# Ledger of designs, part 9: VHH binders against UDP-N-acetylenolpyruvoylglucosamine reductase (murB)

Target 1, 297 residues: UDP-N-acetylenolpyruvoylglucosamine reductase (murB), of Aquifex aeolicus (o66805)
Amino acid sequence: MLFLKNVPLQNLTTIKIGGRVSFYAEPSDLKEISLCIDFSKSRDIPLFVLGNGSNTIFGDVRGLVVNLKNLKGFKVKEIKGKFFVEAFSGTPLKDLIRFSVKENVKSFYKLLGFPASVGGAVSMNAGAFGVEISDFLKEVYFVDWEGKLQKAKRDELNFSYRKSPFPKLGIVFKVVFEFERSKENILPKYEKIRRIRKEKQPINLPTSGSTFKNPEGNFAGKLLEKAGLKGFRLKNVGFSEKHANFLVNYGGGTFSEVVDLINIAKERVYENFGIVLEEEVKLIESSGSDGWKVLGA

## First folded at step 20 (VHH)

Design j4 (from z1 with A61E)
Fold by OpenDDE, last read:
Structure j4 (fold): chain B 297 residues (1-297), chain A 120 residues (1-120)
Amino acid sequence: as target 1 above (297 residues)
Amino acid sequence: EVQLVESGGGVVQPGGSLRLSCAASGFTFSKYGMSWVRQAPGKGPEWVSSISGSGGKTEYEDSVKGRFTISRDNSKNTLYLQMNSLRPEDTALYYCARDDRGYVYGPDYSSQGTLVTVSS
């Protein structure tokens, strides 16, 4: 495995925005993941795990970005009418969704709008239409920060709204899902959700998904819209005209533009409604000698 | 500041030869292993060859064994890659990298590298 230097990150995010990172690696197995951990520790630099880059935007950063895209694939066991699916963290979530639809699995199809990897989705506890990915988890295999493979059951892990125990516990390596067949044909419901997402979310522009979490009792998108931010553009980045909670890159967008837009949005929503919006998207930049800073965290 | 500057690339016909050079500065050259890595258009970077600090040990990727020779002149702080019997699949941007504490580095994208094009 090679440790690449000064790698531009724009092509590694779905919004196509990013600065440069000091080091970059693409481990293909458990041993190489451990090597990455050792690398970061030996140099006292932060390590960030990158999935499909669907929920992260980078400035210039000092550290190691680890991309797990080479850890991909899943296997299925059917036992007593239940599906047990073991999937590597780098597996595109869409692959599992396709499987779930084909096998008429209950509810999992509701996650079809996430262009994330399995590991990424688990790490952020991705959710939509009343379900969260953690609802389907049976167990998680992860590499702890000592470089050892660990296993935990779902009931041993604390998940909440858009929160998981990762990366605090370590790096997600693979997971086991438990699926049940639906008693009814899910295809009509799947198609309905697919249509709704197509109509209400930007699909033809680079984006990073939901920008803000939904405040209790509210929808961030609605608040942003009411605050006049739907379609609001700052240079090459703006909030989508289809969905006010989606940032889109119109070409050549920068990290600074994203930060500025987010700050404007937070201020306007606060001024209008007294609500403090919290970022769902991860904004990562270097903070001098302190390493990486996640803005809004 | 560590600096590595690659040179020697060019356009050659299949079966031709090129010699790449890497000028190093900003560190004690002889104390570090050095490597050549390359990245073909549309492909990921790959390791090509490595040489120990003293030059006593060398390693090669299987695809270049018998054709490429890595060497170094510590008195000149220079790393070399002699490439013979070049093939179209050798077409790539070539980078030199300093090894460190058992880690092998890929391309430094702050560098321009040196382009090798093998075509008829």
Scores: ipSAE 0.742, ipTM 0.903, lowest interface PAE 0.5, mean pLDDT 93
Fold by OpenDDE, fold request of step 22:
Structure j4 (fold): chain B 297 residues (1-297), chain A 120 residues (1-120)
Amino acid sequence: as target 1 above (297 residues)
Amino acid sequence: EVQLVESGGGVVQPGGSLRLSCAASGFTFSKYGMSWVRQAPGKGPEWVSSISGSGGKTEYEDSVKGRFTISRDNSKNTLYLQMNSLRPEDTALYYCARDDRGYVYGPDYSSQGTLVTVSS
């Protein structure tokens, strides 16, 4: 495995925005993941795990970005009418969704809106339409920050709304899902959601999904719309005309523009409604001796 | 500041030869192993060859064994790659990298590398 230097990150994110990172690696097995951890510790630099880059926007970053795209694939076992699916963390979530639809699996299809990897989705506890990816988890294999493979059952892990015990515990290596067949045909429901996404979300523009979390008792998209931010544009970025909670890149967008736009939105929503919006997207830049700074955290 | 500057690339016909150079500065050259890496269009970077600080040990990727020779002149702070019997599949941007603490580095994208094109 090679450690690449000064790698541009824009092409590694779904929004196509990013600065440069000091070091970059693509491990293909457990040993190489451990090597990455050792590398970061030896240099006293932060390590960031990158899935499909669907929920992260980068500035310039001093550290190591680890891309797990080479850890991909899943296997299925059917036991007593249930599907047990073991999937590597770098597996595209869409591949599992395709499987779930084909086998008429209950509820998992609702996660089709996340262009993330399995590991990425687990790390953010991706959720939509009343389900979260953690609802389907049986167990998680992860590499701890000492470089050792660990295993935890779902009931040993604390998940909540858009919160995961990862990466605090370590780097997700592979997971086991437990799926059940639906008593009803899920295909009509799946197609309905697919249609709604096509109509209401900017699927043809670079984006990082939902910009803000939903405040308790509210929807961020509705608040933004009421605040007049739907379609609001700042230079080469803006909130989509289709969905106010989707920040989009119109081409050539920068990290600074994104930060400015997010701050404008937060201020306007607060002024109008007294609600403090919290980012769902991760904004990451260098923070000097403190390593990485996640803005809004 | 560590500086590595690659040169010597160009266009050559299959079976031809090129000699790449890497000028190093900003560190004690002889104390570090050095490597050549390359990145073909549309592909990820790959390791090509390595040489120890003293020049006493060399290693090569299987696909270049017998055709490429890595060497260094510590008095000139320069790394070399003699490439003979070039093939179209050798077409790539070539980068030199300084090894450090047992780690092998890939390309530094702050540099341009040197382009080798093998085509009839």
Scores: ipSAE 0.734, ipTM 0.900, lowest interface PAE 0.5, mean pLDDT 93
Fold by OpenDDE, fold request of step 22:
Structure j4 (fold): chain B 297 residues (1-297), chain A 120 residues (1-120)
Amino acid sequence: as target 1 above (297 residues)
Amino acid sequence: EVQLVESGGGVVQPGGSLRLSCAASGFTFSKYGMSWVRQAPGKGPEWVSSISGSGGKTEYEDSVKGRFTISRDNSKNTLYLQMNSLRPEDTALYYCARDDRGYVYGPDYSSQGTLVTVSS
């Protein structure tokens, strides 16, 4: 495995915005993941795990970005009418969704709107239409920050709305899902959701997914729209004309523009409604000796 | 500041030869192992060859064994890659990298590298 230097991150995010990172690696097995951890520790630099680059935007970063895209694939076992699916962290979530639909699995198809990896989705506890990815988890295999493979059951892990124990516990290596077949044909429901998303979300433009979390009792997209931010643009970045909670890169967008736009949105929503919006998208920039700076956190 | 500057790339026909150079500065050259890495268009970077600080040990990727020779002149702070019997699949940007603490580095994208094009 090679440690690449001064790697541009623009092409590694779905919104196609990003600065440069000091070091970059693509491990293909457990040994190489451990090597990445050692590399980071030996140099006293932070380590960030990159999934499909969805819902994350980087500025210039001093550290090591680890991309797990080479850890992909899943296997299925059917036992007593249940599907047990073991999937590597780098597996595109869409692959599992495809399987889910094909096998008429209950509810998992509702996550079709997340262009994330399995590890990314788990780390953010991706959720939509009343379900969260953690609802389907049986166990998680992860590499702790000592470079050792660990295993935890779902009931040993604390998940909440858009929160997971990762990366605090370590790097997700693979997970086991437990699926149940639906008694009803899910295809019509799946197609309905697919249609709604196609209609309401900017599918053909570079985006970073949902920008803000939904406040309790509200929808961030609706608040933003009411605040006049739907379609609002700052230079080369703006909130989508289709969905006010989606940032869109119209070409040549920068990290700085994203930050400014988010701050404007937060301010306007607060002024209009007295609600403090919280970012769902991760904005990552160097914070000197303190490691990663997550803006808005 | 550590600086590595690659040179010697060009366009050659299959079966031709090129000699790449890497000028190093900003560190004690002889104390570090050095490597050549390359990145073909549309592909990820790959390791090509390595040489120990003293030059006593060399390693090669299987695809270049018998064709490429890595060497160094510590008095000149220069790393070399003699490439013979070049093939179209050798077409790539070539970078030199300093090994450090048991880790092998890939390309430094702050550098332009040196382009080798093998084409009839």
Scores: ipSAE 0.739, ipTM 0.901, lowest interface PAE 0.5, mean pLDDT 94
Fold by ESMFold2, last read:
Structure j4 (fold): chain B 297 residues (1-297), chain A 120 residues (1-120)
Amino acid sequence: as target 1 above (297 residues)
Amino acid sequence: EVQLVESGGGVVQPGGSLRLSCAASGFTFSKYGMSWVRQAPGKGPEWVSSISGSGGKTEYEDSVKGRFTISRDNSKNTLYLQMNSLRPEDTALYYCARDDRGYVYGPDYSSQGTLVTVSS
C-alpha cells in the first residue's frame, strides 16, 4: 500500500467539489487499515474515512484520507428463510440492493438510489421510505482507533435518524446484515419507489444528496422551497429545481461557494420560520493545526 | 522545505536505455531511504524500486528486476534510476519519493514527475 501525496479530492466525491489532501491511502485489509491509523497518529494529523464520497464536500485537507474502495464484496448464507449477508465496507450499496430485489427481500429495496458504499451508508444511518440501514444490521466489524479489530452487535450500537456511532468508534471493515424474504412480490413497490426517487431528485448534476437533515416535525426541502431557494443559484452551485434540499454543482463549484450557499439557506429559513437547519452533508476541511482527530465524526 | 525534482525522461525505442535523476533538497538526504514509483496512463501508481540511505540495500519490483538499477550519490543529493532493456509497459510518469520508516510513499501530485515513453 502506497501513501499518495497532495491528492485532488474533487473526483472522489459525487458532487465533484474538493481541494486536495496531504496524504491518501486505499487499504485492502485489516493490517493496512491499522497502518493508516498509525500513520495519521504518528504524524499528529487528522484522518477522514471515505467511502463513495456521496455525502461529502471537501475543501483542502491537511491530513490523511483513507478510501475503503478496495474492501469490497459480500457473501450470503441462507438459514431457515433468512439471509445473512456479510459485506465489506467498500461494497457499493447498490450491489446489496440488487441482491435483495432479486431474492425478494423484505423492505431493504426501499434504500435504493443511495450512491453510497455499505460502510458509508452505515456511518450515516442511511434511511428512506420508513426504513434505515440499521434496521437490517446484525453486527459490525470495525477497527478501533487503537488499531484493534472489534465486533459489535446491533443492540450494542446506538443509531437514530441520520446518526451513527461510526466513524467515532472506528473504521467500519465489514458488516453483517440480516434479511428476510418477503411473502409478497416486492417488485411493484420497488419500481414505484424507483420512479419517485428519479422524479424528485437531481440525476443530471453532481450532488452529495440531501443538504440538510429534516427538522423535527418538518421537511428541509419544503422549508427551503418556501424560503424561495428551490432552484436558487450562487455562482457555480445551487439548490436543485427538482428538490430544494439537493445542493448541486453546475461545474467548477468550490467549497467556499458551498459554505456561502448553505449559510444563505440557514439564514433565510431561520428568518422565515425560526428553524435552525442542520447539515446532513459532511463539509470536510482541515488546516491540520488541531492535531490528530477523526474528521466528520 | 522538502523538495524532490525528477528529470531525465524522454522517448526511447524498445530495448533502449534511459537514466532518470531526482534532485533532493530541504533534508539530510543520506539519512533517508528513497524510492522510485511510476504511474502509467489510466493506471494506478506502482512502486518500482527502493534504496537505503547509505545505498547498501536495494529492492526492485519483479517486473523491473534485472533491467533497472537504483543508485544514489549522497554528495550530490541525487537519486538515480538506470533503466535498461526498456519495454512499452515501462511507459509512465516516474516520481521519486523519500521513504519514511514503515511507510512507502507513492507519487506526490504537486510534482510534475518525469515522463518516460517507450515506443517504436
Scores: ipSAE 0.610, ipTM 0.848, lowest interface PAE 1.0, mean pLDDT 92

Design j4 (from z1 with A61E)
Fold by OpenDDE, last read:
Structure j4 (fold): chain B 297 residues (1-297), chain A 120 residues (1-120)
Amino acid sequence: as target 1 above (297 residues)
Amino acid sequence: EVQLVESGGGVVQPGGSLRLSCAASGFTFSKYGMSWVRQAPGKGPEWVSSISGSGGKTEYEDSVKGRFTISRDNSKNTLYLQMNSLRPEDTALYYCARDDRGYVYGPDYSSQGTLVTVSS
């Protein structure tokens, strides 16, 4: 495994915005993950685990970005009508969605809107239409910050709305899902969700997914829209005309522009409704701490 | 400040030869192992060769063994890669990297590297 230097990150995110990171690596096995951890420790630099980059925006970052895209694939065991799916963290979630649809699995198809990796989705506890990815988890294998492989059952892990115990506990390596077949054909429901997503979300533009979490009893997108932020632009970045909670890069967008827009949005929503919006998107820079692990600290 | 500057790339026909150079500055050259890495168009970077600080130990990826020779002149703070019997698949940007604490580094994208094009 090579440690790449001064890697531009804009092409590693779905919104196509990003600065440069000092070091970058793509481990292919447990040994190489441990090597990354050692590397980070030896240099006393933070480590950030990157999935598909669907909910992350980077500035310039001093640290190590670890991309787990080479850890991909899943295997299925069927026992008494239940599917046990073991998937590596770098596996595209869409691959599991396809499987779930093909096998008429209950509810998992609702996660269609997340172009994330399995590890990424688990780390953010991706959810939509009343389900969260953690609802399907049986167990999680992760590499702790000592470089050791650990295993935890779902009931031993604390998940909540858009929160997981990762990366605090370590780096998600592999997960086991438990799926059940639906008694009814899920295809119509799947197609409906697909249609809704297409209609309501800017799926054909560079975006970073949902910008803000939904406040209790509200929808961030609606609040933003009411605050006049739907379609609001700052230079090369703006909130989507389709969905006010989606940032769109219209070409050449910068991290600074994103930050400014987010701050404007937070301020305006607070002024209008007294609600404090919280970011769902991860804004990562050298001065930031979200998504980073400072090893040894 | 550590600086590595690659040179010597160019266009050559299959079977041809090139000699790459890497000028190093900003550190005690002889104390560090050095590596050549390359990145072909549309592909990820790959390790090509390494040499110890003293020059006493060399390593090569399988695809270049017998064709490429890594060397160094510590008096000139320069790393070399003699490439013989070049093949189209050797076409890539070549980068010089300083090894550190047992880690092998890939390309530094702050550098332009040196382009080697093998084509008929």
Scores: ipSAE 0.732, ipTM 0.899, lowest interface PAE 0.6, mean pLDDT 93
Fold by ESMFold2, fold request of step 22:
Structure j4 (fold): chain B 297 residues (1-297), chain A 120 residues (1-120)
Amino acid sequence: as target 1 above (297 residues)
Amino acid sequence: EVQLVESGGGVVQPGGSLRLSCAASGFTFSKYGMSWVRQAPGKGPEWVSSISGSGGKTEYEDSVKGRFTISRDNSKNTLYLQMNSLRPEDTALYYCARDDRGYVYGPDYSSQGTLVTVSS
């Protein structure tokens, strides 16, 4: 495994915005993950764990980005009508969705449309249409911040709306899901949800998905629209005409433009509604001056 | 400030030879091992060869063994790669890197590298 230097980050994210990172590595096994942790600690520099980059917007990062893309694939065992699926962290979530639809798995199909890796989805507790990925979780294998493999059962882990104990506990290595086959044909419900998400997606512009979490009892996209921010553009970034909660890159957008736009949105929504929006997207930058830490934790 | 500047690339026919150079500054050159790494178009970077600080120990990736020779001149702060019997699959951007004990560096993308093209 090589440690690449001064790597441009923009093409490692779905929004296509990013500065450079000092160091970058793509580990393929447990030993290489541990080596990444040791590398960052020995240099007293921060570390960021990257999946598909579908929820991340980068500035400049004086640190190490660890991309889990080489940790991919999954295995399935069926026992008494239940599926036990062991998936590596870098596996695209869409691959598990495809499996679940093919096998008529109950409920999991509701997570369609997240362009995340399995590890990324677990690390933000991805959820939609009344389900969260943690609802299907049996156990997580992770490498702790001392470089050691750990296993935690679902009931030892605290998940909540868009909150996960990862990456605070360590780097997700692989995940075991428990799925149940549905008695009903799930395909009609799957197709309905697929249509709903397609209608709201800004298909031709780079994005990192939903910018803000939904506040309790409300929807971030609706609040933004009522505040006049649907389609609002600040230089090369803006909120989508299709869904106000999707921040998009019109080409040449910068991290500072994103931060400014997010602050405008927070101020205006607070002024109009008294609601403090919280980011769902991860805004990642570092001068490295605070030493070793886990970015985005 | 550590600086590594690659040069000596070019276009050659299969079976030809090239000598790459890497000018080093900003550190005590003789105290560090050095490596050559390369990246072919559309492919990931790969390690090619390494040499110890004194020049007494060398290592090579299997596909270049017997064809490439890494060397250094510590009086000139310069690393070399003599490439003989070049093949089309040796076509790549070549970068030099200072070894860091226990870790193998790949390309530094703030550097342009030096391009080697092996083609008729």
Scores: ipSAE 0.607, ipTM 0.840, lowest interface PAE 1.0, mean pLDDT 92
Fold by ESMFold2, look of step 21:
Structure j4 (fold): chain B 297 residues (1-297), chain A 120 residues (1-120)
Amino acid sequence: as target 1 above (297 residues)
Amino acid sequence: EVQLVESGGGVVQPGGSLRLSCAASGFTFSKYGMSWVRQAPGKGPEWVSSISGSGGKTEYEDSVKGRFTISRDNSKNTLYLQMNSLRPEDTALYYCARDDRGYVYGPDYSSQGTLVTVSS
């Protein structure tokens, strides 16, 4: 494994916005993950865990980006009418969705359309249509910040709306899901949700998904729309015409423009409704010599 | 600051030779081992060769052993790669890197590198 230097970040994310990172590595096994942790600690630089980059927007970053894309694949065992699916952290979530639809798995198909890795989805507790990925977890294998492999069962882990104990506990290496076949054919429900997602999400514009978490008792997209921000554009970035909570890149967008647009949205929603919006998207920038830490957690 | 500038690339036919140079500045050159790494079009980066600070120890990736020779001139702060018996699969952008004990650096993408093209 090589530690690449001064790597452009814009092409490592779905939104295609980013500066350069000091160091970058793509570990393929446990030993290489441990080397990344050692590298970060020995140089007293921050470490950032990256999957598909579907929820992260970068400025310039002094630190180490660890991309788990080489940790891919899953295997399945069926026991007593249930599926146990062991998936590496870098496996695209869509691969598990495809499996779940093929095998008529209950509920998991509701997570379709989330362009994340398995590890990324677990690290944000990805959720849609009344389910969260943590609802399907049996156990997580992770490398702690001492470089040691650990295993935690679902009942030892605290997840909540868009909140996960990862990567604070460590780097997710692989997970075991427990799936149950549905008594009813799920295909009609899957197709309905697929159509809803397609119609409501931005088309052909780079994005990092939902910009803000839904506040208690409300929806961020609705508040943004009521504040006149649906389709609102600031230079090369803006909120989507299709769903106000999706910040999109029209081409050549910058980290600074994203920050400015987010601040405009927070100010306007607060002025109109007295509600303080909280980002769901991770905004990562470092220009200083901060000591070792995990950022983006 | 550490600066490494690669040069000497070009277009050669299979079986030909090229000599790459890497001009180093901003650090005590002789105190550090050095490496050559390369990246072929559409592929990931690959380690090629390393040399100790004194020049007394060298290592090579298996596919270049016997064809490539790494060397250094510590009085000129310069690293070299003599490439003989070149093959089309040696076509790549070549970078030099300063070694770091226990870790292997790949390309520095703030550098241009030097392009080697082997084709008829």
Scores: ipSAE 0.574, ipTM 0.821, lowest interface PAE 1.0, mean pLDDT 89
Fold by OpenDDE, look of step 21:
Structure j4 (fold): chain B 297 residues (1-297), chain A 120 residues (1-120)
Amino acid sequence: as target 1 above (297 residues)
Amino acid sequence: EVQLVESGGGVVQPGGSLRLSCAASGFTFSKYGMSWVRQAPGKGPEWVSSISGSGGKTEYEDSVKGRFTISRDNSKNTLYLQMNSLRPEDTALYYCARDDRGYVYGPDYSSQGTLVTVSS
């Protein structure tokens, strides 16, 4: 494993926006993950874990970005009619979705459309259509910030709406899902969700998924639309014409443009409805001596 | 400020030779191990060779063993890579990197490196 220097991050995010990071690494095993942790600590620089980059937008970053894309693959055990799926953090979630559909697994198919890795999805507690990825978790193996592999059961971990105990506890290494086969054929429901997402979301454009969380009792997309932000564009970035809660990079978009749009959106929604929108996407930039700055946090 | 400047790249035929140089400044050169790394078009970066601060210890990637020789002149703050019996697969941007605290660095994308092209 090499520690790359001054790496551009734009191609490592689904929205294709990003500045440069001081250091970048792609660990292939547990030992190399620990090495990354040691590297960051020895240099007193922050460490950011990157999955598929589907929920993160970068400015310029002073620190270490660790990409877990090389940690991929899953294995399945069937015990007493249940599927236990052990998946590495870097495994594309879509691979598990395909498996779940093939085996007629209950409910997991609802996570269709998340271009995230397993670790990324778990870290953000990805959810849709009444389910969250944490609903399927049995165990999580993670590397703590001392560089040691830890194991926790689902019931020992606190998940909430778009919130997980990671990366606070450490770096997700692998997870175990418990799946149940559906008594009904899930294929029609799967296809329905697939159609809905295709119709309502800009699935073929560079995006970072939902920009804002849904406020309690509301939908961020609806609020944004009512505030006149659907299709609103600032230079090379804008809110999608299909879904007001999706930012789209129309080519050459910048981190600054994203931040400006998010601030405009937050302001308009607050002015119109008295609701404070909270970002679902992670906006990461350097904050001087303070390390990582997550805007809106 | 640490500065590394690569040079010596060019176009050569298979079986040819090149000698790369890396001029270092901004630090005590002799106190640090140095490495060569390369990145071929469309591929990820790979480590090529390393040399200790004193020059007493050298290491090589398997694919370049017997063909490449890393050396350094501490009096000139310069790192070298003698490349013999070049192959098309050696085509890449070559970068020098300063080793630090047991870590080997890959390419610094703020630099241009030096391009080596091996083709008939």
Scores: ipSAE 0.526, ipTM 0.807, lowest interface PAE 0.9, mean pLDDT 93

